# Ledger of designs, part 9: VH-VL binders against Cell division protein ZapC (zapC)

Target 1, 184 residues: Cell division protein ZapC (zapC), of Idiomarina loihiensis (q5qx64)
Amino acid sequence: MESESHWLWLFNTESGKLSVKLSDTDVFDTPYKPSQLVNIHFNEQMMDIEDATTFQIVSETLEAYPADKMPCAPQNAALNATAWCRFGRPQMPQSWHFQKSDISEWPLERRLCELNSGFDQGLFLILDTDDEFATCLLLSEGMQLSAIKSLRQYHVIKVTLNRLLPATVDLALSAQSNWGQQLA

## First folded at step 26 (VH-VL; from cc3 with heavy chain K52Q, light chain S30K)

Design dd1
Fold by OpenDDE, fold request of step 27:
Structure dd1 (fold): chain C 184 residues (1-184), chain A 122 residues (1-122), chain B 107 residues (1-107)
Amino acid sequence: as target 1 above (184 residues)
Amino acid sequence: QVQLVQSGAEVKKPGASVKLSCKASGYTFTEYYINWVRQAPGKGLEWIARIQPSRGYTYYNEKFQGRATLTADKSTSTAYMQLSSLRSEDTAVYFCARDTPRYWLRGWFDYWGQGTTVTVSS
Amino acid sequence: DIVMTQSPSSLSASVGDRVTITCQASQGIKSYVAWYQQKPGKAPKALIYSASTLYSGVPDRFTGSGSGTDFTLTISSLQPEDFADYFCQQHNSYPYTFGGGTKVEIK
């Protein structure tokens, strides 16, 4: 895989696909439809330093977790996350699908969360947050929202902060770190 | 070009309040966060708080909680910081600084105001 | 709060010298470190963000490196205009915190 500095954003107007050209032989397709995207009036664009940096930071974050505990490949998630951060259309909140948590404030450094629909619980990557809402990327292979509705992997949804749950994988890491400190 | 222009120097008595302004230009004011950072004479930098002008969301350093109040006027592209119950240790140069709205790149400051000197003296 | 321990507090160097400044975070902060240059009576200027990303317009003689707790700013060949104060800053979590600064003086 070539350096991020040589990557290209690709948008095909005929197929409606947003992709990342990683090399001459490696192209990553995002699952996002044109209706979910903005500022896609191009065929090819060089990935800028901000996008490259975003990808690196997201990748570093995801790679810190054990692979067997993650429902997706860090690279794929990072590419989709980076794509959404650059081209994602602002979403309307859909908090009603999810159960409330006891969270009133979400720390900036906590980049993973879980959401519970009452039917299912999924792992999400936070793409954006303010004092009221979080935009979340589904990392789980799928998530059932209701008897008739489900989310696919890498679906992006916006919810109020009081729907966010701490990620199980983060709790596990914290427990390990605390144990290490107690032994030191 | 992006510019942050701050109000002039202030001299205050202990217990008084001061309100500083930061006028932004050269970019869409509502798309970026404004942060406030101060620097006491001969000392390092200290982060005070940030505001998202579009929604008015604020986050404060606990050290300044209850004393600092950030506001923003979208119509004039101006951010404000009010600091109350001033103490001698509040004597410093106060900077406003722009922060990207990108969540994963948030927290560093690409453009700074020229600074406002606040002197608290009895 | 995350403490950023910056070293050295001051150093003397000559034009053309390689200069290295370090910051150690009190806890793991991944790559969320920024570096600034500040001259007397002026506001800080951004040099690096996300530990290693060079800010636009900054000369490539400035490089940032590190992850986790240990971070480094390197000036490969010091120029006359580089004599100034330098600060690291973590942008991992609130409250944002800065290092104590390093004064780079002419030898």
Scores: ipSAE 0.931, ipTM 0.958, lowest interface PAE 0.5, mean pLDDT 95
Fold by OpenDDE, look of step 26:
Order: C-alpha cells, then structure tokens, then sequence
Structure dd1 (fold): chain C 184 residues (1-184), chain A 122 residues (1-122), chain B 107 residues (1-107)
C-alpha cells in the first residue's frame, strides 16, 4: 500500500486513541495507550514525509513474505510500527523474559526476529536498535511470557540483542532463493 | 541551522597518524549518528565508519578495521576520526556526515561537513 | 559488500533536457537507496532517500524510483545549477556503499 499525502494522525483526547485517517471513510486505530506515547499535542496532524516513508518501507518489508506465513496484515503492522516510531515512548529493557540466543551481532538488514520466552516463541518486527538493545513489535497474535503473563499483538518490548533469534520466515525465504539459484 | 564544521587540511608522511574533527551545531548532537566518508581524487565515495555519540558505539568498514578509530565528545558536540598507519592511498577528502537515528531510515546522510583534505606523501 | 553499479559515468545534456541516471545493486536492497549531488570542491548534498523520497528543499524535478536491484534518478528538466556529479548509495546494510558517480556536463 502506498501512503497518501492526505493521511492524518488523529489523537482523541477523550478516548486517548491514536489513529490514522487513511480516507474520509477509513480510519485505523492503533492499540497504544496514551501512557505509551509521547509528543502528542494535536487532535489532527498531517502525516509527514518521514512517517510516510517509514510506512512504505515497513510495508514493503512485510509484504515480501507469503501471507500465509505472516500472523498479521502487513498494512496494520506497518501503521502501528510507523505510529510507534514517531510517538512511541522509550521502553525499559525486559530481557529476562526471554532466552538467550547465540547471536553476537545483529545485522542491520534483518528487520524481523523471534523471541523465545521458554513458554512460547513470537515473531517480532524490529523498530529500533542501538547496538545494545532492540525495540521489537509483536506481530504474532499473542505470546506467552510466563504461566500468568502474555503479550498481545503489536505490543512493543525492548530486549538486549543477545535475545534475538533469526525469524523462521527469513530462513525460509533464504532457502527458497538458494534453491531457485541452484536449479537455474 | 544544522552545521558540521571540520578541521583543516592535513599533510602526513606514510606510517603517520591523523586525527580529524567534526564539530556539530544546530541540533542535539547525541540524537544523530555521525558517519565518516572519504573521496580520493577523481574517485567515488567510500564509507569508513559511524559512531553513535550518545553511547559511543561504533561500526567500522572492515577495510578500515584496526586503523580507524571514531570518538565523540558530547560536551563539545565534536566527533573525531583517527586514521593510523597512513598510506599514499589514504590521500583523500574526508567528510563527516549526519545520519538519522530512525532505524528504518538509517544509513543516508542529510548533512555533511565541508570536508578535510588529507595528503599522504613521502 | 553490496556493489552499486552506476550508469552512465558521464553524460552531456542541455538545459531543459530530461536526464536519467541508473544504479544497479549486486543484490536485493528493497528501497534503501539514496542519491546525492556534488559540485566541485563541495560536499555531497542529499537529494533522495529510501529510493523515492525527496529530501526537504530539493526541487521536485528530481525523482527517484526503483526497488530491489534497479534504481533510477531522473531530472525532468535540467537546470543550469544541476550540472554536477551525482552518486547513488545503498543504505540497506553495512558497509554502506556508493555508486561510481555520474558527471552531468553541459552540452
């Protein structure tokens, strides 16, 4: 999906909802609470070119994967990701929920990852990295962290890089590409 | 207005070291990455390394690994690049350049220093 | 490393001409391409990032397009101030790499 110049950020001060007005009849609601957001001093604001570009790139990234392998609609994920990238409040690391990986360095171009809590494994979209931590958006419908705690889809969590696992969908794509080249 | 002002031209002998500076102004220094790019005479652009000033994290082009060292002084909003074991092939204009902190838009450079000419000759 | 093959290395054009510069990546890099303009003795100036996003203040006669491996910078109507060198750059992965450049000269 292409972002349009007429897209608007909407913030309802009464309900506390951050939304994206895609058209006169189409409004997308983000799941984020006001406490998770910063720098919202408007009721309505045009989406800027930087946000639009972010949306485009995230959408492109997610759309590269087979739909049946993705636990969410790329457009919804991209909108939530874009919203967080602009308005998301910095999170405290919560790495203790997740098992360590054998990865010492995370490549910039790997935009998806998985995290394993020992109870469950979820697919995440990386929203930010700073060479120590990764801020991740849950793409899976849910993820169990413990016997009593679970994450909902599009929850944002920050973890150390040594918790990141390669996304299964990425490995599958790489395998397909290699197979295609071998057959050619 | 955003500005990156670099130190003056340098003339060095082979085997020597050079330390270049890049003073940033007009924005919050710790919010953006600083990259170093060089351009040899009549040649293209070559990325050397980047630093995240807030934490001091660096990433180097393997070509320069062990020879280039990036640092940043937050108190003066100044980034530095030291290049050691200089060779004639290191003769180039060296640029510092600002890079967005946004993960999804990272890696392109919106503001550049004026460049510093480094000449390595015997 | 990702190799960015830029073409042509040079071209001659007149004011008002449509100019097209291409850049081909050695592997898929989605839309992570930036374009710069550089004049003699000056630092590069950003024109386009993320393949098609026009940098603030850049005239709209500059257009970037492409995705995957093939990218294009287009100047719809060349102006006198547009005679310069142009470079593509991939910002998909480390190390960042640049194209070889294109010199746009006056005919």
Amino acid sequence: as target 1 above (184 residues)
Amino acid sequence: QVQLVQSGAEVKKPGASVKLSCKASGYTFTEYYINWVRQAPGKGLEWIARIQPSRGYTYYNEKFQGRATLTADKSTSTAYMQLSSLRSEDTAVYFCARDTPRYWLRGWFDYWGQGTTVTVSS
Amino acid sequence: DIVMTQSPSSLSASVGDRVTITCQASQGIKSYVAWYQQKPGKAPKALIYSASTLYSGVPDRFTGSGSGTDFTLTISSLQPEDFADYFCQQHNSYPYTFGGGTKVEIK
Scores: ipSAE 0.910, ipTM 0.946, lowest interface PAE 0.5, mean pLDDT 95
Fold by ESMFold2, fold request of step 27:
Structure dd1 (fold): chain C 184 residues (1-184), chain A 122 residues (1-122), chain B 107 residues (1-107)
Amino acid sequence: as target 1 above (184 residues)
Amino acid sequence: QVQLVQSGAEVKKPGASVKLSCKASGYTFTEYYINWVRQAPGKGLEWIARIQPSRGYTYYNEKFQGRATLTADKSTSTAYMQLSSLRSEDTAVYFCARDTPRYWLRGWFDYWGQGTTVTVSS
Amino acid sequence: DIVMTQSPSSLSASVGDRVTITCQASQGIKSYVAWYQQKPGKAPKALIYSASTLYSGVPDRFTGSGSGTDFTLTISSLQPEDFADYFCQQHNSYPYTFGGGTKVEIK
């Protein structure tokens, strides 16, 4: 139960900063530039029930993982994810940065993935997926994509499903479960 | 106003096929998934499959894989479900239902068609 | 497939009564539960999604709660129009599955 129906979206037209006012004393700044955002026609707007529900579910999903296995604060990731789901500019796929897998379908309930650029392998939160693409938000502190290009934490990239890898935290839990069953 | 209007009742013999339609209005058809759910007389609800109308991508409950086929016609904002090799246990009311486009909220159905009764008997 | 076990299967109540319906998932589904109302001969109508979010236009006497595997729908003060069948549904993973239903009847 992390969000209130009274949280506010804030947009400063001079700085181009999108933020969430959590209370009179707490403001969370998203890292997104105006060129990454759409549909902002306000200086201040109440977070609607769908945004609040999204924040709550993303928070609960991330909080279910051990804190030492998450490279981010769940609340920060959930706020940025909610902001992107609402205001993020649609992305063109940039699959060429990432190594392929043999995956052609992605289970609805699998909300985390990893991508491997050949330089780094980063942990991502899936913001959207269909039967062709996934829009992924970086949870890791940063990720080198090429010799000269990197992706910053909470920034978003879109890829075809055949770039997605199961998250290592999910594989570790699955391996432990299978081992326990085989020994029993 | 959002509406899903379904085709009329069908009576079929075992082994036949049926094709049901679901015409959407009051929203952008390609932005929402269409799901199909059935309810046998006096029974609960059973999810069959869904389609993404923008691309025609489908996902089927394994129980119906190979018998159910979902299609969508973007020009008429109409979704279709064909069910083949009908048997008496397929007698049910078949509903189409709309699924929210927001990924993290997806999977619940805000608008339902009125239902189409399919009766399979000899 | 995730099995949704709903109870009770039926209940009798009077106008003004507080009613609680429960639904249990066979495995963890986070908060991905929706609740529907269905009257005879009609399609279901959404009441609640994501366990506790009230669908637009639904009266606030309907309340959903729970997370993980155990979920409840509460009607704080039954009205004449609330006598109907109620279903839970998980929307965490494919295939989507429904509870067996609860018939709420006039006592």
Scores: ipSAE 0.792, ipTM 0.891, lowest interface PAE 0.9, mean pLDDT 91
Fold by ESMFold2, fold request of step 27:
Structure dd1 (fold): chain C 184 residues (1-184), chain A 122 residues (1-122), chain B 107 residues (1-107)
Amino acid sequence: as target 1 above (184 residues)
Amino acid sequence: QVQLVQSGAEVKKPGASVKLSCKASGYTFTEYYINWVRQAPGKGLEWIARIQPSRGYTYYNEKFQGRATLTADKSTSTAYMQLSSLRSEDTAVYFCARDTPRYWLRGWFDYWGQGTTVTVSS
Amino acid sequence: DIVMTQSPSSLSASVGDRVTITCQASQGIKSYVAWYQQKPGKAPKALIYSASTLYSGVPDRFTGSGSGTDFTLTISSLQPEDFADYFCQQHNSYPYTFGGGTKVEIK
């Protein structure tokens, strides 16, 4: 792969499509609609060092998990996460889709979570937390939210902290390693 | 352009309280967290707590829970830390520091105030 | 709390020398290490964050590396302005914690 400092954000101002140019022949399209993005007024812009660092850390975090336990390609998740962190519009919380847990605080170092709609339970990457809300990006291929509504992979939803569940992949790794060490 | 200007030195007796201020300029105050860090004479740095000025959300190092109180005034772009029940080991330079807004990069401090010396002596 | 063990505690060096400072975390912290420079009586100044990302305006003679538990700050060719205290900080988990510091002195 090319140096991250040579990657370009591409934005088609007519269609509202946000993409990353990885090389002369390789372009990654994000799935986000213009209504989900802030106003973008460039056609192309170099990815800055903070964007590149975000991509690297998200990639490293996801690549630390066994590939057969991840429902996504880490690079694709990291590209979409970086795009949302830079250009995503603030979302209204939609906690009513998800069953409550007993938590009200979430450890800073815990970057994955699961949400349970009662129809499905999906694995999410946390894009942002504060002391009340978490903004979550779906890593699972899809997630049914209700009888008639689903969330597509890499799409973003905001919830109160009391909807977050520990990710199964983190619980499995902790249990496997608990005898001699603590991970993350 | 970014500046964090802290209040002046304080001399206190054991059992008293102190309230330190940190006035921010050169950026949008509500978009960054403010952290408080202290450095005792000849010792290392110790993180105390942080505040999100937009909502007033705080998180405290357990060591200071119940003694430290962080507040922020959005109208003056000023963060405050009150430390109560002072004792001699609280003698230190107290810094406020700005935390980057990028969640996945957060937790390191790009701009620091000049520091406020607090001396606690009987 | 994550303990950051920094070494050496002090060193003497000449202008032009290569200087290496290490920091070890008591548990895995991914790449969440920052490095700071502090001169006597002054506030710390950020050098590096996320283990290897150079903060804006910091000369590229400063290099950070490492992941997991073992991290290194390297100054490739020491300059007169680089004589200072240096410390690492983990920014993976609350509470944020700092290394004990390294005093870099003129030899």
Scores: ipSAE 0.814, ipTM 0.893, lowest interface PAE 0.8, mean pLDDT 91

Design dd1
Fold by ESMFold2, look of step 26:
Structure dd1 (fold): chain C 184 residues (1-184), chain A 122 residues (1-122), chain B 107 residues (1-107)
Amino acid sequence: as target 1 above (184 residues)
Amino acid sequence: QVQLVQSGAEVKKPGASVKLSCKASGYTFTEYYINWVRQAPGKGLEWIARIQPSRGYTYYNEKFQGRATLTADKSTSTAYMQLSSLRSEDTAVYFCARDTPRYWLRGWFDYWGQGTTVTVSS
Amino acid sequence: DIVMTQSPSSLSASVGDRVTITCQASQGIKSYVAWYQQKPGKAPKALIYSASTLYSGVPDRFTGSGSGTDFTLTISSLQPEDFADYFCQQHNSYPYTFGGGTKVEIK
């Protein structure tokens, strides 16, 4: 993992693009439009310690999964997650796109979930949960929500907890641990 | 100048209830969680529960579920914990503590109240 | 519940000594460990969160390290004000749980 205290948030007022300057030659562009963002009245701003720590933990969390089970580079997901946690505008719930689950509570430590629209099932990174809602960032390349709507990778949607499914990759890791106990 | 000021010491008999208060100042009360943690004499710390003051949502350590009740009064910026069916094992110092709203960093406590001593004895 | 096993339970040290305190989680908790200092009759004070992030205003002689299950708090050069109780806390999962503590004493 790498968290650089000299990384900079960039906001281009002409294009409306939020980015992270990783080095003199390397800039990471987020996909978010200004209408999705708040607190973007800057051209250049230091990434603070909380942002850097968020990036590090999200990166570490995603890097612990097998690479072939992740639909994205962990660093890209962590940069977009950190950007949304800092600058994302509060979202209205859009639970109607997704089938209900039997989950009534969501464990704090479960940082991934899946959502099923009836058209697709996508893997998401949880950006925030409370006792009622989850704010989720799409990790899958894209996801059809309805006959006429799709969600793009790294875009964010808010849903009630009863739409969350356990991520398949987490179920596989849990099953692997259980087998280890049985074989011991 | 973030501050959490707790109510005064309590002496109770077994079977009674106690209601502790924690008044917050120096920050926007509804933006942070309040947690309750206790420390029995000469012993370690034990997490009880937390509350999201903006909507009153709570989560309890199952050990205390059914006995502990957390509430918050937004108009006075005050969190409360009621503990019922007290027994001698509940003798401890009870702390309230502030928790960051940032989900990925949540669960550590940057500001603590001074503590309220609750003594349960016959 | 995640058990946090902290060691040693106590130690004696001199001003200027390097002190290490360890904490082991009963299962993986990524980097979700905080460290606190507590003096007699006082509330705990945060030192470190997320395993290695120093809380604002804490002297840089305090460092935290580790990930997964094994975590360490190091005080590089013990000062008179550092004689206190120290404990770790996991903040990965509910219920949050604490280590048993380490008393750092003169002698």
Scores: ipSAE 0.791, ipTM 0.886, lowest interface PAE 0.9, mean pLDDT 91
Fold by OpenDDE, fold request of step 27:
Structure dd1 (fold): chain C 184 residues (1-184), chain A 122 residues (1-122), chain B 107 residues (1-107)
Amino acid sequence: as target 1 above (184 residues)
Amino acid sequence: QVQLVQSGAEVKKPGASVKLSCKASGYTFTEYYINWVRQAPGKGLEWIARIQPSRGYTYYNEKFQGRATLTADKSTSTAYMQLSSLRSEDTAVYFCARDTPRYWLRGWFDYWGQGTTVTVSS
Amino acid sequence: DIVMTQSPSSLSASVGDRVTITCQASQGIKSYVAWYQQKPGKAPKALIYSASTLYSGVPDRFTGSGSGTDFTLTISSLQPEDFADYFCQQHNSYPYTFGGGTKVEIK
């Protein structure tokens, strides 16, 4: 959706909700609490070109996957991702919840990952990386971290890179592409 | 106004080392990445490496790995690139360039230094 | 490494002309392409990033399009100040790589 219309960031100070006004009749509410957000000094603000571009790129990335393999709608994930990229509060690492992977370096082109808690494995969208940490958005409907703790969809968590696993959906796509090339 | 000001031209002999500087101003130095790109005469642009000044994390083009060393001084908002074991093929204009910290938009350069000419000759 | 094949290497055009420059990636890079303008003796200037996003302050006569492997920079109406070299760059993966450049010269 090339939003011909200028999208607006909306912040309700009473409810503490951050939303995106997509149209006069369509408002998307993010699940994030005020405590999770920073740099909000507005009630209404036009989405800038960087945010719009972020949304577009994230959407395009997610839409490239078969819908039946994705646990969420690309648009919703992209809106939440864009919101976090703009207003998300930096998170403290919580790597201890997750099993260590064999990966020491994460390629820039891999935008999806999985994390394994030992109780569950979830699909995540990478929102940010440096050479040590990754900030990840849960795409799965939920993820069990322990016997008593679970993450909700679109929860953002920061982990060390050595916790990241390749996404199953990426592995499948790569396998298909390689097979296609070998057959060609 | 965002500015990247680079050090002056360098003339070196083969086998020598050169250290270039890039002083940043007009923005928070630690919030952005600094990249180094060179342009040899009559050739295209070549990416060398990037540094994250806030943490000192570096990533190098394998072609330059072991020869290029990036550093950053937060106190002076200055990025440095040292290139060792210089060859005639290293003769080029070297640019520092700013890269956005935004993960999904990373990898393009909005501001460039004026360039530093490095000449390697016997 | 991802190879960016840029074409043409040079073109002659007149003021007011529509100019098109293409860049082909050796592999799929989604929308991670930037375009730069460079004048002699000067540093490159950013025009477009993420294939189609116009950089701030750049005239709207510059447009970027494409996804996957094929990308295009279009100047809708060439202005006198637009005679320069143009470069594409992929920012999908390390190492970042550039096209060979296109020289836009006056006819």
Scores: ipSAE 0.918, ipTM 0.948, lowest interface PAE 0.5, mean pLDDT 95

